# VHH binders against Putative ABC transporter glucose-binding protein TsgA13 (tsgA13), part 9

Target 1, 363 residues: Putative ABC transporter glucose-binding protein TsgA13 (tsgA13), of Haloferax volcanii (d4gpw5)
Amino acid sequence: TGGDTGDTDDTEASETTASEGTTSGTTTGDVETTDGGGPSEGETVNAAWVYISEIGDLGWSWAHDQARQAVDEQYDWLETEYTEAVAPSDSERVFEQYAQGDVDVIFGTTFGYQDPMYAVAEDYPDTVFEHATGYRTRENMGRYMGRIYEPRYLAGQATGMVTENNTIGYVAAFPIPEVVRSINAMALGARSVNPEATFKVRWVNAWFDPPTAREAANALIDEGCDVIAQEQDSPAAVRAASDAGVWTSGYNAPMGQFGGENYLISPIWDWTEFYGPTLESLHEGSWEADAFWGGMETGVPMLDEWGPNVSQEVKDQVAATEEQILNDELDVWAGSAFEGESDEFLFQEMSSFVEGVEGEVPS
Below, E stands for the ipSAE of ESMFold2; O stands for the ipSAE of OpenDDE; V2 stands for 0.75 times the mean of E and O plus 0.25 times the DockQ between their complexes.

## First folded at step 1 (VHH)

Design z4 (framework vhh_7z1x_3)
Fold by ESMFold2-Fast, scan of step 1:
Structure z4 (fold): chain B 363 residues (1-363), chain A 123 residues (1-123)
Amino acid sequence: as target 1 above (363 residues)
Amino acid sequence: QVQLVETGGGLVQPGGSLRLSCTASGFTFSSYAMNWVRQAPGKGLEWLSGISWSGGSTSYADSVKGRFTISRDNAKNTLYLQMNSLQPDDTAVYFCAKVRYSSSWYKGAFDIWGQGTQVTVSS
């Protein structure tokens, strides 16, 4: 179930008691009546994925591609294709090429695709677009993201419990709400079990730049950080931490093989729980533009496996807190400056650090 | 070796009850969420229920909510599904499934499945 463009309906109420729906082929209200794109019910669905980096990054693009492969294997009516290593500046052409072809849905998987996808979606109203990490929609364009701050909070507890220096390093991509939200959630998690924990952030200004990420991790270690977390589309910072004998938490994909004996746990993605239902709705002819914002209860944002040297005390603490989050007994933002903020604010507007994170978000 | 073995299936009359068991070996059972999934004759897989590693959180498909109860005994490495008020359309092969990652819970990526146990609801 997802939200719509501000018309939240109770399906049982509207379908069983209300007969006020237009049902005449033209929705009451705005004159714009273009049907959403997509295939007719029961026809083959042709889906394309557009990735910012190579699939072999073992990060963000890899996680999306694992889900693409999984749904392709699951559904006989689904045909998939992809293009990798597409910079935002090159993406408009790629989206147009797919929209001009026989593709029914295009999944664009990086924040920088926002404006190119939005422009192409206007020109190709019969094609469905879905934008991971996006913040704008159209009748034929949805957006999706997971509440990764939930597993970030949990990974944060692990960092707070293992640090001896109370200084945790975070190798971050860009100073945007998605990243600030993750940093803040990890810091809140760490401080929930260790009030003395502090975070030092270094900005790579790239999603995929392994040499710069490694340099940032090493600089943080030189400054006394005994735990390295990261938000990059590669395991470079995790490998740097492991090489230095420093605890580490990764991102996007399981990184235990790179963290080795120093691995804690990482927030990761299982996008099959989004792509599966979305593709089924396209196959059934019931797709509507939505703003998916799923937590750990959806199976989309999750944690991978613990590293080999993590104590049972740490595992038990994190497990107990995860149960509280899943049971809606713990709000990650409770007690922080962001307590009570809307989902819209958390997704689009978070631009400052919580207590325990050094410095300020760059402008 | 990592293995899941389902037992407790069989023939039952409409309105009757069955308890399925799933015994795990080869991994730390208490660290993983577990799930029940079924497949009716000629149909696809249907997820039924999931339970967190501790047993503190459970979730159910609407088709079985109020009739089925998932539980686990971590000391015995065993997952259970108590099925009450069985209907002919509950006839299916029932599988237990382990989530791929230890900190994942309920439905998500599954990496190990049992062989399945047949449940037939008929008079």
Scores: ipSAE 0.013, ipTM 0.447, lowest interface PAE 8.4, mean pLDDT 85

Design z5 (framework vhh_7z1x_3)
Fold by ESMFold2-Fast, scan of step 1:
Order: structure tokens, then C-alpha cells, then sequence
Structure z5 (fold): chain B 363 residues (1-363), chain A 125 residues (1-125)
């Protein structure tokens, strides 16, 4: 294994850990017998996570693994395991191996797992499957993702209020709908409080490439950007902004320690708010396949903590808008070219920039 | 410019062994997962093996599992494929390819973004 992630290493995730205690020693994933025949601590549930990358990236795979560790510690009836660095072309084999074992639920955490997981789910109807970023479901296969564009809109307001040049840089991963959606939401947020705000996008063409991300951030700063936002699985662009004395917003995980005095706030993931309820429903026998598309009201996409030098005026503006989002009183896409588009369009078909973002989405 | 250069191909008898190398330049090699892919005469591309950026995790296609071993030396910017128990149907052009981590909602870009020119492996008596 990697073993180089430090705090993400979890030796307590052994499949046999909970069988030694006050539980019945029987593993059940979707069974309804926990309330009817078992003790209050119930029977063990075995869950597996399959990651596209190594978990030491401080990014997407790390955020999912942090949540795996948290739920493993939280629930005495849960045993967890994981496999990292699984290419989509290898994922069918990995899913099949878990499904042939004692695993009750398999979480696959990248879009490329869609077809492999869907195929394996058909052959193993007694195993539950959940696919992050997925678009297809079965009776035993759900899909899940968070509306990160909501906290991105809020972070956008902060960028729009602190910029003095009205030029904000965005260090972006790939020209795919997920990333375009995030850029657009941030631009709409910024322009909601500062109509003159403009965004310059630089494409890294990688989720994890710290040297290239740092170079992109520095190039944007050299071009006059006085705020740097990013969508990367590393804090490199945030560190570059901090080193240059430029405001910054991160992504995926709290990055305040890297942004220092120049840190604004970042959209982050708390996947415990999805995995917790999902695993509880499996433990109670009430799980049903769903297409989870949760906003900030779920706690899954959220904001981290404010940087130390952010003014109260900025905090108050963002807090007021966050309340409107939480109360379903604000549609992020209202007044934009994307107003009224379906959740499926927003999820998988957004391929053009809103007003205020310079240039075109690369093909 | 990103460059991937494969070497080590050649003619080998059935049951024999070869070691392929791929030298990478123009990017930070240690930040990327790497892959081996082959194309047999008149056939499509077949993915064979992948290795994580640190070398801590490896994956193999069923057709080569137990016979081929992928490894890397990040200090030398080099990827390796040790091929044992070679069979006539292993005859192909072998390509080194760089992968991108992917967790997006779309799938309109390729998971492998840069490829070498390939090296010929011929397994024949």
C-alpha cells in the first residue's frame, strides 16, 4: 500500500474488529433484523471504498477517506476497508472481488467507475453499491454527489468584495462540467456583489500537479489577478497566493494553514454527512437506491473557516446569502444563462462560461 | 514538451523474458500515475498495467496478471515493465502512457493524456 498519508492510515478498519464485543458477530448490510432480533449495538456492516488516487493528496480521495475513518470510529457496528489508486479499467475486478467477499456495501468514488460498477451490481444483487458522481442506478445501486456550486457561490462573493483590480484568477483542473459549474458559480457569486468582477482561468490539466498549479497561480498574479481561487487536489496554488501576498480560496479540504494571512474561505467536502446516514440506513434495513444531489442543507458541501484578516462586512454578506441558500430562498443560477436548467444538465452538460469569465471553455 | 520514450523491445522466444523501459521528460514524473498499453497486429488497444505516482499501488489486466510486473524509479523518471513467460499472442507494440486522476461528472476526455511512440515486442520461435 501507500502508507505515506499519515493521518489517513487506518489500521482500525479491520473487517473483524467489531466481532469481539457485545454485538451478535453477524454481519448484515441491508437487513431489517437489527431492531427485531438484535441487541441495540446490532450486527456488523462491512463497507469498502474504492479510490481513483492515493489518499495522501489532500484532495478528493483524501476527503472521502477522512469520512471513511470518521464513520469507522463513530459506529461500533461498522467495519471498513479500502483500495486506492484503482484505474477505471481495473475497477470491475476490484468491485467483483469485494462483492464475492463479506462486503455489504461498496462505495466507488470516480465517474469512470460507472459502467464497471453498473455491470457488477447486476451480478451481485445482494450487495449494495454507491457511486460518487455517477449517473445510472439499479435497485441495489445508488449515486451521490454534492452541490459544491453553492459554497463556491459564497466563496465567490468574498472574492468579489476583496478584489481591488476586479481581476480574479482561477487555477482549474479539467474543462469538464463539474469544473465549469464551479467556475461559473464563483463568478456569479462575485458579480452578485461586484458587477465589475472578472475571472481569468488557467488550466492545469491535472487534479494533482502541485508544480504546474503553482506556476499557473503565479502567471495569473503576474497578469494582474489580486485574488487566486483554485480547483486542485493540492494546496499549491493557495501557497503561491499566500507567498505573493494575494487573497486566496482553496478547495476540497480546509486550506487555512496554507493561505495564512491572505486566506479567505474554501468550499470543502464533509462526506461523513452522506456516509453516516447511508450506513445507518443499511444497518437498520431501510436503505433504498437514490440519486443523492445534496446542497449545503445536507452538510456535505460546506465552507471551512474564515481567514484571520477577512473583514466583518465580507463575513456578514456571505452569512446572509448562506441563510438564503439554506432556506431555499436563493437559486444560484437565477438570472444566468442556466436559469431553469435541470439537475441533470447542471450535473453533466454545462460546457460554457457565464458572463464575467474570460475566454471559452477549451474543447 | 511532454515526452515518453519506450525502449527494450525486440525478438524473444516463447517462455522468454523482456524488460521494457519508458523515460519521461517535460513534467514532474513523480506526480503522475503511469500505464502500459499494447496493440497487437490488426487489434485494438489493450490496457495492461498501471502504477500509482508513488509506486505503492499497481493494477494488471487479467491477460498479464502473474506474468508482468510494473515498477518505477522516480529519481530516474523511468517506468518499467518486466515481462515473463512470454507467449506468441504477447506480440504487439507496447506503449507507455500517462494517466490523469478523474473524479468529474463528464467523460468526454481520455483518461490517458500522453503516449510514447511505442516499442515492438515479437514473441516467435
Amino acid sequence: as target 1 above (363 residues)
Amino acid sequence: QVQLVETGGGLVQPGGSLRLSCTASGFTFSNYAMNWVRQAPGKGLEWLSGISYSGGSTSYADSVKGRFTISRDNAKNTLYLQMNSLQPDDTAVYFCARSKPYYGSGSYYKPLDYWGQGTQVTVSS
Scores: ipSAE 0.000, ipTM 0.162, lowest interface PAE 11.2, mean pLDDT 83

Design z6 (framework vhh_7z1x_3)
Fold by ESMFold2-Fast, scan of step 1:
Structure z6 (fold): chain B 363 residues (1-363), chain A 124 residues (1-124)
Amino acid sequence: as target 1 above (363 residues)
Amino acid sequence: QVQLVETGGGLVQPGGSLRLSCTASGFTFSSYGMNWVRQAPGKGLEWLSGITGSGKSTSYADSVKGRFTISRDNAKNTLYLQMNSLQPDDTAVYFCAKEYRGLWFGKTPYFDYWGQGTQVTVSS
């Protein structure tokens, strides 16, 4: 998920503040449609993606790049380029280089790009910026993320139904709202079908650190966890679970090849469902800054394919609940401490665990 | 609340023409693809045609290509299906359907809201 640089403390001090887009004032009481920049209708669109890790991570950056390739092949009017392995501290220079060139839109794909992108967007008002996992907007800068907690809840039901020890492990990246939200949703899902299910969390303090993620998974297995879930930009925890003969759920991209006989299902991203409509709006000259926060109904956050040994009973239960989510008949947060909380709270304020998750969120 | 209301159905003679309308409310109409789907008596749903939110791209099932034309008026929040050269096998209930947010219409057949349908009968 995201892919802040795991070793740096700079972005740990990053604040979560109200989006300037939500604090936007209307001129003399009038509502006006803003242009926000971009190409003229019908012209070639030049788009750039900036990734925190290399595409070979098979996780977050990989998922975004699969979508970039897909939209590039779809549209004759679209030219794409990318830069990978860009640390937050190097990102301002990369954004500025693209903005000074012929690029119409720049997609920045990690939380740590927030301040660098926001600064560059102010200096280049004719360039459109979109920030995945971001929380601040400008007239020429939107943000986007998916409600991955919906497929997390569904994957959680699968973990709750297959556990025999009622102890599920979660290999987590950083103690930030995005990650806490995912842990909580999975726990609520598991407990919706198995009230005795309990989650143990281990923090890697990195988005991409395969050796540390593997060690965390093995430690959880040693503590009695018979299911391992993860939130990392690699399949390392899934592989560790498979090697130990333990059920597993991955993240970001399909990980069935790594979970093998013990694979359940994973929350994954189909970013084509965001990039496609966004690029089409730029091509048509109708783009406006937005704070996209889409659920499974958008196709962005979704589930991959079931593992080979998952029972029909588990599949049927999850399918029935997915239908309720898609029909807006189920609130994932209903009955929890977070029932009735705003989308903004869910997006950036969630800092505590629900019942069934052991311990407390680190400070 | 999202609402989709179809009108314009009825009895028509073989070889005739009919225009269906679908009036939408409760969402930003121009931001979503719209579709026409039909169900003949005793048969499953058959997708017929789709149009992007802007109206710039359209797609058709082979069974209706060249005979039916999909269009939209975003200022009126209205979707249309112009049906020409109607045949008895076009007899069905016709539904308009809103795409969930999806660009790849032909690859993404999920619809989050449907109208109640309008009956079209082609006979003499």
Scores: ipSAE 0.000, ipTM 0.126, lowest interface PAE 17.7, mean pLDDT 83

Design z7 (framework vhh_7z1x_3)
Fold by ESMFold2-Fast, scan of step 1:
Structure z7 (fold): chain B 363 residues (1-363), chain A 122 residues (1-122)
Amino acid sequence: as target 1 above (363 residues)
Amino acid sequence: QVQLVETGGGLVQPGGSLRLSCTASGFTFSDYAMNWVRQAPGKGLEWLSGISGKGGSTSYADSVKGRFTISRDNAKNTLYLQMNSLQPDDTAVYFCARKGTYYYKSSGYDYWGQGTQVTVSS
């Protein structure tokens, strides 16, 4: 019960490497078809997921794997498999092994897979590829991401309403458009209900680094932040905030158990709302490469459940704004420097902070 | 071009000590968390330890906690693993690995060294 000594199992890399995927067969002189990508209508669909980290990150890879498990249980015609801890330098081999086997679709879930997946997709035109966070497509390769800035804006309102000193901390991964977009959306949300709210950002330079994320959160608390938000693949910053008695918002996956009495709400992913329709289209023979960029109306980016001590006033404010977003009555970027910017700009080019965020985006 | 080169492996008696080094080049070393990972004969990869870019935070797998110490010298672009109280079960190829780059969504190892063999026996 105390101290998490003998039974804490955070080391599964050995098992992951021992399981490079169920389909490890090799084929020489691949026979090409003229069908294009995907299985015939009504046949079993074999799908593989490739993760850069272990599923036990309780964040990004975990959220994708929860969705894989959910769709596997939902569809009798679906068989799923996965490989964890695949570095981008090893990913081309893993994609090729799946494509040489009986896999109909391969989902690659990290940005660094872009070039390896794009290259393999060219050599295996009968296999379908989907790249989360990607920016390039082929006839047999789509890309997908959700407009997480929408639930970030909503979580931002909660932070703005509960802060007592108007100083909110954000533990951030990398200074890339995806992360800058999330920081900006949260700041806009907070300032929509509290114009005096300010954000201090600390950069971890990793998606999954629990000790550094915890250190960053504690440094922000020491600087006077009374709310801690994060963009990490682990709950470490949420736990640090909870331990310090500071309000907190997580990311990627529900983190209420780690935030405890100080938990607000988190922007999270329900990837079943993307994987389900995508797999159904493959099963029906109607799949086409797309650049999915869905908002909360799709169900993909969403909010988890409220913490136990969040007031009804905060909940009502967020619910009213969520309804406006779902009904296309509110543009998150309206009134900001980014009002009217294209989807391309929002996805790939946002490199500066909005009013209320302290400092500059590191180069 | 990014390179990671491990050295310091070899044969050691049970209860002995070794210090592994990893020399990094081709990137700003202090901006990245670094890790040690091993692979025992016939087994998969096992993460052992991590250290933040500035060296302020460290973490360890339960199997090595108290026996191994990770450290770094950012002026020399070098990562270290001090291994004490070595046992036969520590026999493995040891890899230095860098956490994901600026453009990787999920944390993971985007660059690995070639590995260095550690053998604990007789």
Scores: ipSAE 0.000, ipTM 0.157, lowest interface PAE 14.6, mean pLDDT 84

Design z8 (framework vhh_7z1x_3)
Fold by ESMFold2-Fast, scan of step 1:
Structure z8 (fold): chain B 363 residues (1-363), chain A 123 residues (1-123)
Amino acid sequence: as target 1 above (363 residues)
Amino acid sequence: QVQLVETGGGLVQPGGSLRLSCTASGFTFSSYWMNWVRQAPGKGLEWLSGISSGGSTTSYADSVKGRFTISRDNAKNTLYLQMNSLQPDDTAVYFCAKSTYKVTYGSGTFDYWGQGTQVTVSS
């Protein structure tokens, strides 16, 4: 899901968090004003997206661009543009260029954009900024992410039910809170139905590195893992698991075609459920900076379709648990070391594994 | 069940030509945009070209514009890619992909992918 190099991750860990709740937003009416940001109510909204990878990755950037295209098609008052393959070190220049143009809102879609976007937002108070996976806000800058740990928990139940070796492999991007949350939620899900399930984690140290992800998956399989999960911007680990005849769960986008006969189910994103309402608020002049942290009830984090060989017993178990999550009857973190922790802690401070995950989070 | 099957790959000399085909089933082919995407060894996915449901609108990545031509035959549920002036760096696995919306400037909104066909450009 984006991210930075190890050096920038260390820097990011020192930053302060935004306070809980909403900040005062930018509001506009039919009269143009420089007091806030965004377009006048009812006028054309010009929106720009900035992606860390090429949007043909069938991963994180692809999922955001799927939503960009969907809202562009849906709203005749919306004009969209984007820039892809923007490293965090190049992102300040790109944000600056958009802010100097006629763009009303800029969506930055990776963790490493935090400091560059935050700096540019200060210099361009009439432009609205939204940062996916971010942790800081301004009057003209919101942040957003989905509680992907909810569908991770559900996918985790599927892994716990199909494993015969009780050893599940996880090909992970970076040792940051976003990734640690996903690993922990999957492990809790698996152990909720199979207390003997254990997870082995291998770190790619990249969001998009298909050869390294494939090697990590194969190494985990060699260590006895009979299920491979992943958190990468490509289907490489899913394909490696399928090639080895091992069960697999993907991430970001539907990966059933890559998992084949051994595909379980994956946590995926429907960002239209965030971008739609956000763009409507800008069009209506009611936008305000927020720290969006939406669960499955919002439609943003969700599950794709089951693989062809998944038993009805597994499907029924997951469906029953999904209903509990949607009805607010299940807390994913209940009974774990993280029970009762704040949303801000879960979002940006989770740095250790739950019981059942082998080893420790690298530092 | 959606199925996309690519054929027509193979070994070709630099400067040569190949024609790829993709046969679709399990959905109303004539109602969707279709795309060609490739993946070179050790690299990410690169979107190459897209074609509208009726075939009247096409788009191309800068890397292939003027060399590759996308087309479709809705009566046969088949997508084509005519590749001319092939270069060694065109060596990749080529996939066809279904999309709901127009894909522009290397973007992707792909619902389903084929299994791919290997193209190798060498002497």
Scores: ipSAE 0.000, ipTM 0.121, lowest interface PAE 19.4, mean pLDDT 83

Design z9 (framework vhh_7z1x_3)
Fold by ESMFold2-Fast, scan of step 1:
Structure z9 (fold): chain B 363 residues (1-363), chain A 124 residues (1-124)
Amino acid sequence: as target 1 above (363 residues)
Amino acid sequence: QVQLVETGGGLVQPGGSLRLSCTASGFTFSTYAMNWVRQAPGKGLEWLSGINSGGGRTSYADSVKGRFTISRDNAKNTLYLQMNSLQPDDTAVYFCARTKTYRVEGGKYYFDYWGQGTQVTVSS
């Protein structure tokens, strides 16, 4: 046996350390295990979502909740519930409360839930856990995220084509691989059509802090940025750019109504394409822990609708590149320092900027 | 560039066994999840089994669970399907298919590349 050269998470480690008489980790082949939870095939599935923000944030939590509502309507055998505005420090209690009840699966939707969910999953092996943006798994705990760098690259081309100052601002959350990946992909996209494009980054140090995000956007505009992109769980930076008459690209959810006449396009999420198959597998009794990392071909990371004043030339360029991405004919990282890096590296370890991004990633 | 080549199909008697292989080239095989899919005469595509990039996690359709076993050898860039207790209803063209991520899917398929297929015929 001895082979576990792929995923380095705790679930894989557990599997490789098991003795012949010990059943830990997921079962391969037709040997059954009861380590994971979930209802019997054909029974009602009870699913809970835990959100960092109110669903009225019109961003990250909103996008997950739209998908929750869609699957609830789609499947007669599914019952859903949710809890809003759960800080990471409060999340362990919320996860425990759901796990003590009749919930079959708990979806935790922010990076900060990593350690709380991982701890609770150990104590409740009959409950299934799924962690959005996570990096660790268990026999009863999966993780999921989309390769948002693909639509970031496309939105980046739009920013590179409309900028007149060759200076694009990015309002960023935290200096972690998820965020660095998005910044780098956008910069590569912009520079693929405009080699003179440069990016200035400002760090909010929060996923949801609308006043600080607005301040960061305005500071970037004052520094000469004529396009504002963002990675926040709210439309605050998009609205600030619109108020200043500056081009803007949002994140998470369609933000055209906030960007107005200066809206370009945004990377967004259709989480229905993850939640649907995951819930179907629980209903069928075939669920197992996984590390979902899907691109635009899955339908999870995608683009919203163009703003009203974007030229046909910009739209045509982006459409042609999107076709290449969907057909797996374009490698976003080709020609960059990250060409040839593994999916594991891209997901967990990217800690430096590509050429064209000003400064260094904070340590 | 990307190429998937299935081998091991053929004619087999009911109750018999076959082992299919899929050899991959043009990409880093060890970083991609892989799947087996079949198409019976006059029927649609049916997903049979999936395996994650490291080989530690597998999933099966109910129609083949207990009879088929998926495995992979990343050092040889090869995916396998061991088929036991074959029935006339298993007659189909069998395809190896690549996904960018491993997923357990009820009724959905997220494949970007397919092999040419290999014919399996279970007679009488």
Scores: ipSAE 0.000, ipTM 0.122, lowest interface PAE 18.1, mean pLDDT 83

## First folded at step 2 (VHH)

Design a1 (from o10, 13 letters changed; framework vhh_7z1x_3; at its last look DockQ between E and O 0.01; V2 from the best seeds 0.00; counts 0 for: pae O 13.0 > 2, placed apart)
Fold by ESMFold2, look of step 2:
Structure a1 (fold): chain B 363 residues (1-363), chain A 123 residues (1-123)
Amino acid sequence: as target 1 above (363 residues)
Amino acid sequence: QVQLVETGGGLVQPGGSLRLSCTASGFTFSSYGMNWVRQAPGKGLEWLSGISSGGSLTSYADSVKGRFTISRDNAKNTLYLQMNSLQPDDTAVYFCARGSTYYKWGSTQPYYWGQGTQVTVSS
């Protein structure tokens, strides 16, 4: 779902699905079809993306930038630009610079951009803002995220089926609800097909730190893990597992080239399934601020292509379970301590491990 | 193994309609963009339409835009092509094809495709 210890105050510009808020009052002699701002129907749309990191290394920013490139190629009426490596403390100025120019929509792709973007959106009501991973909105500021725990569960089944030691290592970022949820989903998936499977977690305490992620993967392998999964903005743990000849599952982006012969599969993002429709709505003058929260049915959270040595039996099992998820016939949390919890709880409050994950969540 | 099976072809009069189906197996259908391609007698391959893995993005060749509609049902592993206002020059073998990437629909040289289904438009 995303976001470190988020602000639980979900202050929408409207209490329901997006509505016209910034133009209330003095409209003399004109009624327009546009909602929330943006260009008139049929005009060029100018869009900008702001990234926390560089667009290399197959991480979070890479996945968003692949989608930017795809929509740029798809639509002849669209002009795109981006700014990378923008720390949250610098982001307000970057958003203001874009909003002062000819940019119609600004995408901020990390949780730390929430408050800076929220502030700028108030000052620039004719500019559209979209914020990934956050919980705040305005009439001209939407939000978006995907339910990555669904493909995480599926990748988990694959790990449970291929492990011989019944010990799976997880190279994790921070002990926050977003990461805990992913670990739990993967463990539940593995144990749905292998009740003896257990997970060992090592915390990098960073989203991007390739040397530390590699060290964590190697330590888990030394502890007997014969499958390495990860939640990082780089392929470093996948490369470490490949070098050691153990099965591996990545995250964010396709990682077959780094996992090689030992590549299993990865939960990944296809943000084109969000950006395409959003940009079309801007071009058509129908955009409204919304809270996108899509599962695998949207195509945004998905699985990568299988590794070259994954058996047909594993592929068939995962495909059957995916069919259940797509048909709304499987609750990934069933039988766990989290069965029946709301999406809000899953996003903001999950702070303990399910059965099969060793140890306890730190601090 | 990847398998794509087209059905729904047949003989139709000019101005008529047909709906083609393509059933997929052996891969995660919902992870791939899909395409329709045709080959008229004695001619090369013509890309007609593509659809993204989630179904939200579609594209059409100029020759079929406005007459053909691509769609998919990921729960049933099935791709569709609704063809309206058919004319004699639409006569061809129609192929379903998996894209070369897991989220993109476009490629004029898809890696996997089916056996094809014959569409014949004649009076």
Scores: ipSAE 0.000, ipTM 0.355, lowest interface PAE 12.4, mean pLDDT 84
Fold by OpenDDE, look of step 2:
Structure a1 (fold): chain B 363 residues (1-363), chain A 123 residues (1-123)
Amino acid sequence: as target 1 above (363 residues)
Amino acid sequence: QVQLVETGGGLVQPGGSLRLSCTASGFTFSSYGMNWVRQAPGKGLEWLSGISSGGSLTSYADSVKGRFTISRDNAKNTLYLQMNSLQPDDTAVYFCARGSTYYKWGSTQPYYWGQGTQVTVSS
């Protein structure tokens, strides 16, 4: 039973220990702005280009090298080098060799160089890397590509206007977002002026394979395509179309000389508009890694010259549309499944065809 | 017209050395990678070495690595091949060739090469 209640009210005196505020001296560590190891202002810039194919491809590598030559001639403070026909599997070593040779900037000019360049860039923080067509970046690694889908759209309009049977052939490289985007843009352009236009796609599974590209073009022609477009680093498909007397659109470089009387127009590159400013920024010490994706407003993606037998009506239509694109009055993707998509999606994720392209993107 | 003229070949004893030169004309020499290739009697063309347009990148076939050195003088439009420790199996016609410096010469051919210079290694 014993209920002993002892309520001892021990009033623990809470000694308010005055915590001396240790003024943690924020050592402003001078973040040594590691001055990005580019050449000091006024020094010579040493730049190297690495090409997937020979510059004699008359296409992709040729276009890059034309720009290299142009900037080399333009800038007395610039020294340029290049290595051509480098397979992606060998590119890491080539990048390392240039970096070890104290090159200030290395341009890798094909998608397959992305991972090798990304790996090498980590080991050479004082070397600037610029990768074409890929998506990866580092502090010392930029990326660049043009919105070639804009001139693709325009070329597409031309194809839609000249086709007589509404069947257009496309000789494609790989089923990647870049190529899918180009096909879709061309199809949208064609269908903007000819809603009955349809596209057939043949895949070469290479950027540069002239024999296979020619075969693909011929197969498309045999299937009834009366216009042949292409995404190859060679004019082989254009030549095949010319030989067959069908309309043709090339890619990367001016291809009118190969298209003959049935040459239409080609989306092409002027990389001087990217390389020039990039190299100037290096020379001035203002270069920063970025993601260039300039449109026709930059002059990088453009159209070449019209074929000799293209009607004024076609030229006028395309010119009017080009003006709209340049003035931001026309969204190439408007009315398509891709309307309102982000630049990141357009660049990296596009993996399905728009209406009017036959078949499916191979998985 | 693109011209390449190889010189410096000759007869040398095993273990000897030669320096080949290639004088380029008809194009901007400093804008192109250059290579040395050779053709031995009854054999195909063999790629030996390449050098980038500016000279910062060099490559060598395993058959000549450590013995041969490629270099260039862009001011003189001249490519060089220093060949040391020459062996009888190095007997061939040697050519300078314009083109890529890294890929195995043979999958793609350089666009231009000279008439070549004969190298004979014999006791």
Scores: ipSAE 0.000, ipTM 0.255, lowest interface PAE 13.0, mean pLDDT 88
ESMFold2 (binder alone), look of step 2: mean pLDDT 82; pTM 0.835

